# VH-VL binders against q9h9l3: the designs that were tried, part 2

Target 1, 176 residues: q9h9l3
Amino acid sequence: PRKMVAIDCEMVGTGPKGHVSSLARCSIVNYNGDVLYDEYILPPCHIVDYRTRWSGIRKQHMVNATPFKIARGQILKILTGKIVVGHAIHNDFKALQYFHPKSLTRDTSHIPPLNRKADCPENATMSLKHLTKKLLNRDIQVGKSGHSSVEDAQATMELYKLVEVEWEEHLARNPP
Below, E stands for the ipSAE of ESMFold2; O stands for the ipSAE of OpenDDE; V2 stands for 0.75 times the mean of E and O plus 0.25 times the DockQ between their complexes.

## First folded at step 1 (VH-VL; framework fv_nivolumab)

Design na7
Fold by ESMFold2-Fast, scan of step 1:
Structure na7 (fold): chain C 176 residues (1-176), chain A 123 residues (1-123), chain B 107 residues (1-107)
Amino acid sequence: as target 1 above (176 residues)
Amino acid sequence: QVQLVESGGGVVQPGRSLRLDCKASGFTFSSYGMHWVRQAPGKGLEWVAVIWYDGSNKYYADSVKGRFTISRDNSKNTLFLQMNSLRAEDTAVYYCATDYEGSGSYYTWFDPWGQGTLVTVSS
Amino acid sequence: EIVLTQSPATLSLSPGERATLSCRASQSVSSYLAWYQQKPGQAPRLLIYDASNRATGIPARFSGSGSGTDFTLTISSLEPEDFAVYYCQQSSNWPLTFGQGTKVEIK
């Protein structure tokens, strides 16, 4: 069977007024939730906004961070040929400057059966926090110290497992 | 008072091995990445190696890759450089340095530096 | 690797004069550039980090400027203790690299 991993990235603000999102942390977990990769990543541009409340990134994390080009190579080596699960995953791939085949991509923010199970409109874009609370009875992204990309990747994998059989069957009939 | 003190330098013949130590004091050693930088007599500075704060990641200059090994013991606040298969071109003063300042910069720069220890590889 | 080229190799000036030192990178290093001063028998001393920020304890006569590939270190009025070798260093990419140095000497 094809291997499956879940990914979650944290971004910081670079460029004018901090409006550009640059990769600053990436976590990848396997099907069982075991961590395969979790590193702080140094953007090639000056960080103007750490977005700490959401990213959890602080200046201390950047001192020993892996440079973007090296981290990107490591991450792509893990993702290539695998089914990659994420939440609003297009943001993660954009930050990685990477195209992953749509046939091997699973976005838990755009899976109608998952929203249905959560008593939400099928075509609405629901947050990871909301879906995790409704379907797993777990609170994630709590407090003001920022999100844990490991916690988010693990929750994303568990959410996908709830609809995996149904959604894989749908994709087999309706290839992307 | 932040201080780095190198030791272990000396005269060795080509092909032999030598270990350098760098003892840190006055800061939380286990929270900082550590570097080795060398300078051949009368020449410029050359970056040699880095080790992350937890010992998990290491990078080396191509000139020393496969011959030198950087390591650390956080319980002893000590950084090491194991130098194997030494060559005449490895003759230099070896400095250890930290790569962080509390100003909050995320750039890799060197402050403080140790005093340096001289390694002479000569027949 | 990123190559840093410093110019001139030697700068001969008198006390009180302005010194302008250049550092060029073979590819963009954004602002990830530092400047060091080294006197004979001593370890290098950090002067400037992030291209333009003066390190703690460094006199106001030292300033840095530039971004991308072209950087300048300026000493507005040379003091006797400023005659030394100056190195630039990039932290944009592994391996970390230094320029070959500019020697500022008494005319």
Scores: ipSAE 0.000, ipTM 0.464, lowest interface PAE 16.1, mean pLDDT 86

Design na8
Fold by ESMFold2-Fast, scan of step 1:
Structure na8 (fold): chain C 176 residues (1-176), chain A 123 residues (1-123), chain B 107 residues (1-107)
Amino acid sequence: as target 1 above (176 residues)
Amino acid sequence: QVQLVESGGGVVQPGRSLRLDCKASGFTFSSYGMHWVRQAPGKGLEWVAVIWYDGSNKYYADSVKGRFTISRDNSKNTLFLQMNSLRAEDTAVYYCARVGDSSEYYYYGMDVWGQGTLVTVSS
Amino acid sequence: EIVLTQSPATLSLSPGERATLSCRASQSVSSYLAWYQQKPGQAPRLLIYDASNRATGIPARFSGSGSGTDFTLTISSLEPEDFAVYYCQQSSNWPLTFGQGTKVEIK
């Protein structure tokens, strides 16, 4: 069996009018939910919009944050060769400037059986918060102080475990 | 028509400076990161430098670090490479090439290339 | 720096034959591997990005495969215009690096 990890990243706004998403925090947990990595990350670009309500990132977090180049190297060492689970994970990989092999990527926002268990349309993109409440009876991303990427990564791994056997069998028969 | 055109190449003596320009047309230049890649006569390709779409981030090959400076002027759709302290080993055809915006850098490869401009460093 | 080693250095084949080109990385580049074609006097042309995705306008006879450290570019049936030098390139880590090239020439 191949090792599995879950990832969640927080992004801040850089570039024109702050509409480019740049990595500002990354959390990675193992299969059991133990934290393997959790660092604030300093974008190489000027931060225009901290998006604090969503990201939880404030100027104080940038003071001792790990520079992007160094953080990226650390993160890629953890992800390489592993099955990586995430929610709308293409956004995380984009912010990391990283393309993980599709055969080793599991996106809980695009797993039809998971939506089916939540009584949602199979082709709909449901939020992590909604799926976690519906299937795990747990509230995440509460309040207005921003999200915890550790909490989100842990919830994402637990969601995947609900469909792991069924989805791995599907992928074995229908390789991406 | 999407196009990149290099200029500024020529013969220059060791220790001198030269600036290369790369003029973009047919696409929104300000939305794309840009590379410089060189090729010495009869040899393979060597990556030189990259600059993000807004000029905020840059990376260089170790062989040129401290001597070359990549920059851009989005209002003029132009990419620059300032080459200082030139050495015989810098003799090459220099290409500019397009990459996606900074968030898509690693997904696209270098999909649009200029025709190249020859830089010869000799006494 | 990640070193990319291409093999063979020269591949001599006839039109209609299958060409298989190898690129080996000194450490894992995951799927961050691109392939380029270069003809004499011309700029390189992107063929494949992310190990296996064909760039816009690239004929179906070109395909890429592999991940980690071992990658292959396959040309299923060589056309006269395919005789050129081919380079692999990694974007997994800074600095970006190219392989030394494989020349595909007419037998």
Scores: ipSAE 0.006, ipTM 0.482, lowest interface PAE 13.8, mean pLDDT 86

## First folded at step 3 (VH-VL)

Design e13 (framework fv_nivolumab; at its last look DockQ between E and O 0.86; V2 from the best seeds 0.75)
Fold by ESMFold2-Fast, scan of step 3:
Structure e13 (fold): chain C 176 residues (1-176), chain A 122 residues (1-122), chain B 107 residues (1-107)
Amino acid sequence: as target 1 above (176 residues)
Amino acid sequence: QVQLVESGGGVVQPGRSLRLDCKASGFTFSSYGMHWVRQAPGKGLEWVAVIRYDGSKKYYADSVKGRFTISRDNSKNTLFLQMNSLRAEDTAVYYCAKGSYRYDSTGYFDYWGQGTLVTVSS
Amino acid sequence: EIVLTQSPATLSLSPGERATLSCRASQSVSSYLAWYQQKPGQAPRLLIYDASNRATGIPARFSGSGSGTDFTLTISSLEPEDFAVYYCQQSYNWPLTFGQGTKVEIK
């Protein structure tokens, strides 16, 4: 029903000393939290650092993973023309080497009413984990196995829904 | 309380087919990868197959590739294993096992069913 | 495929003694190694996951250690209910594999 999706990506370290962030997983959910896309993605460069503590990615996940160019095409086809919700979403778009229109982008790390609801300073950049715990009373990113991009995308959509009506009205009055 | 209950085991002739079912309860079935693990009489454990939480990806042990098909019905919390072209060496107790990582098909098995015996004999 | 080799095949001990079980991988599995206990006629029971984490409800006498290719399961003081077969399992790469098992039996 809604032309809105939420996205979360996981990155691994490539390049010298693993300093380059390369896309290694992408999850996209619809308005109701149902999974539309969830693939492990093989970077074109050698993985130096899996960053497993945060990414949840291990060498096993790269077996039969979708090559970056193919995954990028699939993902962009889903995102095009839709309102895309994410948390610190510029990092996801950078990893995808993609530019999504600002008018169709919703970043839950930069929505003042959401921070206000969580009793946090409006201009502070709060983590997804913190906002989810404060506003949804749910613990995500638990344990040392890393993040679940599906869980993160679902939490991000649910957080946006808490402020959707007021934020969409704000954006209509103050177009980006 | 998490429960996994297998059914469908029995005695079958070589070359024939059999289907195993595993009914799950006590957890969000659609969020976890599910596995089949077997154990021949008096022998050790052998991993057979996995299916991703959404049913979209499957992986098999080389010994069963092309003969066995894993599937799931998330609306019924049920896992299936269709076994075709059965051989004497497929004789084993078949366990349904839950993957430990949410939205990930890899991992250890935090819960197991009671097992169902499949005997392939002439 | 990654082969897991358990040793010894059989460990004969008395209650109260310490049991030390080995699992060696043919290539590195990092820390993605689990241990299971199986009693006759029963399904396996998870004891240890990610090399050293005790599963819920598992007594403190069970501990796991190791990384890479060499792993150990230790039972500090055997109770009567601990006499069983123990299996290690790697979740690092496909296909998932188990060791052949170590039987801990009463002397």
Scores: ipSAE 0.490, ipTM 0.837, lowest interface PAE 2.8, mean pLDDT 91
Fold by ESMFold2, look of step 5:
Structure e13 (fold): chain C 176 residues (1-176), chain A 122 residues (1-122), chain B 107 residues (1-107)
Amino acid sequence: as target 1 above (176 residues)
Amino acid sequence: QVQLVESGGGVVQPGRSLRLDCKASGFTFSSYGMHWVRQAPGKGLEWVAVIRYDGSKKYYADSVKGRFTISRDNSKNTLFLQMNSLRAEDTAVYYCAKGSYRYDSTGYFDYWGQGTLVTVSS
Amino acid sequence: EIVLTQSPATLSLSPGERATLSCRASQSVSSYLAWYQQKPGQAPRLLIYDASNRATGIPARFSGSGSGTDFTLTISSLEPEDFAVYYCQQSYNWPLTFGQGTKVEIK
């Protein structure tokens, strides 16, 4: 069977008034939650807003960070040919300036069986924090220190495992 | 309950080597950056080194760079400091300190060991 | 390297008094400043992180303020257990550095 990984990214603000979201951290875990990749990434443009309260990114992290072009190459090499799991994963792919085949993409923010397990509306977009608390009895993204992309990627993989058999069968019957 | 216990301190002559160990318990050791911080007798605190949660990245104070090596064994919940070419100015109590943020080597030190004394004299 | 200078070196006060400790950085450290307490024969303990947040279990009489280069630790009403040495520490850039300490002693 095809290998599966989970990805999560953190972004900082670049461009006018810091409104452009640029990749500043990426973490990738395997099916067992082992870290395959975890790097702080230096955007090609000047950082205007670290967004630290959400991103967890500080200036200190950017010292010796991997330049975006190099990091992107490393990340895409890992993702190629794999089923990639994420939460609201379109934001991660946008920050990577990358398209992953829809047939190999799993987005835990848009899986109806997962929402049903959480007693949430099947068509609602639910936060990773809420799903993780409800279904895994774990608190993530705690405090004012910002998010951890390693923690979030691990949680995303565990959430997908809860519906993996059912959802993979559904997708086999209903190819994207 | 988080515990950090240093060992391996002692009296050595200048130019010699010594290895410090720090045994950790009460938290997921492999998720946190770990630090060494030292305090010379009657003096303040000096940060010495950090190692990333997975051991893949290390940073050192200039005063020890090239002489000290930080390492960890996550299967044994143990942090190490290999100190080579010791000098009189390395005399201090050495503390093992836990980084405050999960999966992040930056930040502050939320738990400390009680320290182990290293004395470098002839 | 960012130098942190604490003042005063020694603060002699009585229980019940307000203590005000200063930490000045040689360059901006944003809000990335912590305060530690160290009693004789003991390891330091974290009091305040990110300039103004109390660490878990720290009494409300401890408060931190400031940003950039100038930071203050305030102990609103000294208790007998508060007589100790206090250190500030920045986590803005490598290497991590501490101030030289302020001793708060009983008058």
Scores: ipSAE 0.646, ipTM 0.873, lowest interface PAE 1.5, mean pLDDT 93
Fold by OpenDDE, look of step 5:
Structure e13 (fold): chain C 176 residues (1-176), chain A 122 residues (1-122), chain B 107 residues (1-107)
Amino acid sequence: as target 1 above (176 residues)
Amino acid sequence: QVQLVESGGGVVQPGRSLRLDCKASGFTFSSYGMHWVRQAPGKGLEWVAVIRYDGSKKYYADSVKGRFTISRDNSKNTLFLQMNSLRAEDTAVYYCAKGSYRYDSTGYFDYWGQGTLVTVSS
Amino acid sequence: EIVLTQSPATLSLSPGERATLSCRASQSVSSYLAWYQQKPGQAPRLLIYDASNRATGIPARFSGSGSGTDFTLTISSLEPEDFAVYYCQQSYNWPLTFGQGTKVEIK
């Protein structure tokens, strides 16, 4: 079986009016929740909006941050060939300007058995925070300091583990 | 209960070296950035250095850059400050302080040790 | 570096009185400001973080306000144990910096 990693990215706003989401932090954890990668990343364009209340990113985090091109290379090296677990992971891949194979992608925001377990509608898009609280009895993204991509990645992996067997069987019968 | 206990302070001559230790307990040490803050006798507080939760990043005040080295051993829940080329102006009580945010080197100091006195004098 | 200037240097008050302490930043620190209390022979204690959030275990008589460059710590009614030195600290940019402190002493 292929090794699994979970990823979570934080984005800041660049471009006109800060509407472009640019990668500013990326965290990757292994199956056990151990951090494989966690770096602040410097976007190639000027940051207009740090989106701190969501991203947790502040100006001082960009001091000696890893340039995007370098970070992207490091991240892709880790992801290649692995099953990548994330929540609303299309946003992370978009920010990375990278497309991971669908057959090797697991999005916890689109796993009906996970929603079922949380007593949520199977086809609803639930937040990571909600699922984490409901299924893991753990509070994440608390306070006004913004998200922690490490915590979010860890929570995402833990959530997936709850439905891993069932979901992998489903995917085997129904390849994307 | 969070506890931070500094040790290693003492009296040294200028130009000498000293290492401070800080033993942490009562929290997941490996999840927090750790800081050193010092206070000269009768003076205010001065931030000295920070080390990231995983030890991968370090930042220093200009006054100690090139002379002090912050490090940590997460397996022992211990923070270190190696002080080289000590000067009279380095005389202070040195506090280890816990970063307030998980997996973040920024923020505030929600817990402090009792401090250890370093005196640099001829 | 961002310089924090506290005022007044010394505040002489009686128990039960209202204390108002000021912290001014040389440039905007948004809301990334904390307040600490330090008593003689003791380590500092966190009172307020992010300008207006009371730390765990801190009495309700302590409150923080402000944003940008001007911040205020208020003690609504001074208790005997509140006579100490108070420091502000910014976490907006490196290096982290403290104000020079305000001493609240008994009149």
Scores: ipSAE 0.776, ipTM 0.918, lowest interface PAE 0.7, mean pLDDT 95
OpenDDE, second read of step 4: ipSAE 0.728; ipTM 0.904
ESMFold2 (binder alone), look of step 5: mean pLDDT 94; pTM 0.955

Design e15 (framework fv_nivolumab)
Fold by ESMFold2-Fast, scan of step 3:
Structure e15 (fold): chain C 176 residues (1-176), chain A 122 residues (1-122), chain B 107 residues (1-107)
Amino acid sequence: as target 1 above (176 residues)
Amino acid sequence: QVQLVESGGGVVQPGRSLRLDCKASGFTFSSYGMHWVRQAPGKGLEWVAFISYDGSKKYYADSVKGRFTISRDNSKNTLFLQMNSLRAEDTAVYYCAKGSYRYDSTGYFDYWGQGTLVTVSS
Amino acid sequence: EIVLTQSPATLSLSPGERATLSCRASQSVSSYLAWYQQKPGQAPRLLIYDASNRATGIPARFSGSGSGTDFTLTISSLEPEDFAVYYCQQSYNWPLTFGQGTKVEIK
């Protein structure tokens, strides 16, 4: 089995006017798309804006949510030593207050061959929804009740698998 | 261990309604998307409807859209299909099917119920 | 909707022979294709998912291959219990669709 996982996090707004992004859900899937982790996470600060249209987070999800400090420990235990795939993954790592080695990080928003396959400029940052529709012909993030971080993590892994061979070869020849 | 048991099938006249139930056991029902698949006598399989693990997303085949409603009760581990305005072409064995991946909307069906026969005739 | 076309409609073979079943999609489904076996009076049984992965409990004589629009299910050496109808199914796009089925029958 591969030691590779995909992650997607949902954030809510905390701080003044809800401008700070705080972790409120995290989903991690394995190479085959099986769920390894999926928990609602209680931020240590007061939630000002649930950002429900995007996050899918509602007040009821917070009632039994795992406190941030505990969730962070569980998540990092899964990520440590593995190749971690994500989309705009720096946002997830920032919300986790975590540093993951660049040599083990794969960001599907910054893989030029993936954009090329989607007929997009190689240096542009395309949304996960757009890339998934163009390359996998599958609709994700459908509806007005927010995104499923599980669905997003699964789509992210499948997108990476489309360029895995050529991108791993590139990284071997051009270490980050 | 995993079991899906359908019930509610029977003979019904055109234009009437029928509700199918599917009782699940042996897995965490609230974590999986569920599907209804039907098969007309002597014919192939036809996907009918999907409901996400939390009930927030529902998809239907065009042939049943507006007439059938899929729903679930996670506290009772039960999936439902409410069939209204039934037509002769709805005659089929209806199978309850479990999505393979936790929380996933895409569907391979790793477990199926035994099926329940719905006959729409006068 | 994505149309799946299975061929042949019927395979007449003897036990011990190799069976090769084809499924063609009207547009690319990447690797999001599954195969099911159905015997008379029974619910379908998952054999293969994501084009080439064998489901739990499925004998090694069953294998799947292909990607995009062309997929194959192979049974390397038919056993008596393998005579059944086989369906392919795509989960690439909504609505989910099945092929019309291939019947594997005793010659």
Scores: ipSAE 0.000, ipTM 0.468, lowest interface PAE 16.6, mean pLDDT 86

Design e17 (framework fv_nivolumab)
Fold by ESMFold2-Fast, scan of step 3:
Structure e17 (fold): chain C 176 residues (1-176), chain A 122 residues (1-122), chain B 107 residues (1-107)
Amino acid sequence: as target 1 above (176 residues)
Amino acid sequence: QVQLVESGGGVVQPGRSLRLDCKASGFTFSSYGMHWVRQAPGKGLEWVAVISYDGSKYYYADSVKGRFTISRDNSKNTLFLQMNSLRAEDTAVYYCAKGSYRYDSTGYFDYWGQGTLVTVSS
Amino acid sequence: EIVLTQSPATLSLSPGERATLSCRASQSVSSYLAWYQQKPGQAPRLLIYDASNRATGIPARFSGSGSGTDFTLTISSLEPEDFAVYYCQQSYNWPLTFGQGTKVEIK
């Protein structure tokens, strides 16, 4: 079995006028799409803006949510030593205040073969929603109540699997 | 609530430079592509430039290539447009616009700033 | 570049009437077309995205249809606040482009 997981995080607004993005949910799935982790996470600062339209986070989700420091420890134990797949994954790592080795990181927003398969210019970034519809014929992030980070992580893993062989060969020849 | 506030517009002589800023709030700025769109007085909308969510990719309209530079500072939720070698035909209201899809550079614009007027004249 | 042509340039109607606005692309843009409303002195406001989806907060009287090269924005019954300029925009290919606009004015 591959030592590979996919991650997707949701952020809420904290700090002055909600300008700071703070982690509020994290979902991690394995190679087959099974959920390894899915928790609402309580930021250490007061939430000013739930950004519910995109995050899917509501005030009720913060009741009994896992405190950031505890959640971070749990998440890092899952990620350490594994190939981590994400879409625009730099944002997830930033929200986790975590450095993951570039050699073990796969960002589906920065894999030229995926854009090529989707008939998208290689100098552009495509959203997870567009790539998933174009390449997997599947609709995700449906409606206006926010995204499911589990659904997003699962879609991200499936997208990576479409180019895995080609991209791993590329990385072996061109180490990051 | 989502807000985009442009600043830096003004009157400038041809051949000179001007920098526009756009301050964003109410969404995770670092997760969205950001665009500049302009509108000359009494005319239609013209797309100017885009920068990806992380600042690593950007694209320009042919009319501004080599003269304008788009950039962003995700730590400050701020988008920039550095305009060099300004011409009379660059006179326009410049709008900051948010890309609609998370991590997408090729989207529609769900939110716009109020615009800042740039007038290039003697 | 993909050229979007809007017609008519000006549409003169009375409140309560149906408005039908056309946008034609020089090549297929699939369903990657959006519609915006702009009032004097204001920024554009998103109405419709991906050809037929209404943006959040947009009244049901606004609807979009079409695919490929031919698109339509319909306002089923004009309200006083609907008299404005309307723009279509494609996000299919670089550079992103807008139509020249259709002005909906009171008769």
Scores: ipSAE 0.012, ipTM 0.655, lowest interface PAE 8.5, mean pLDDT 90

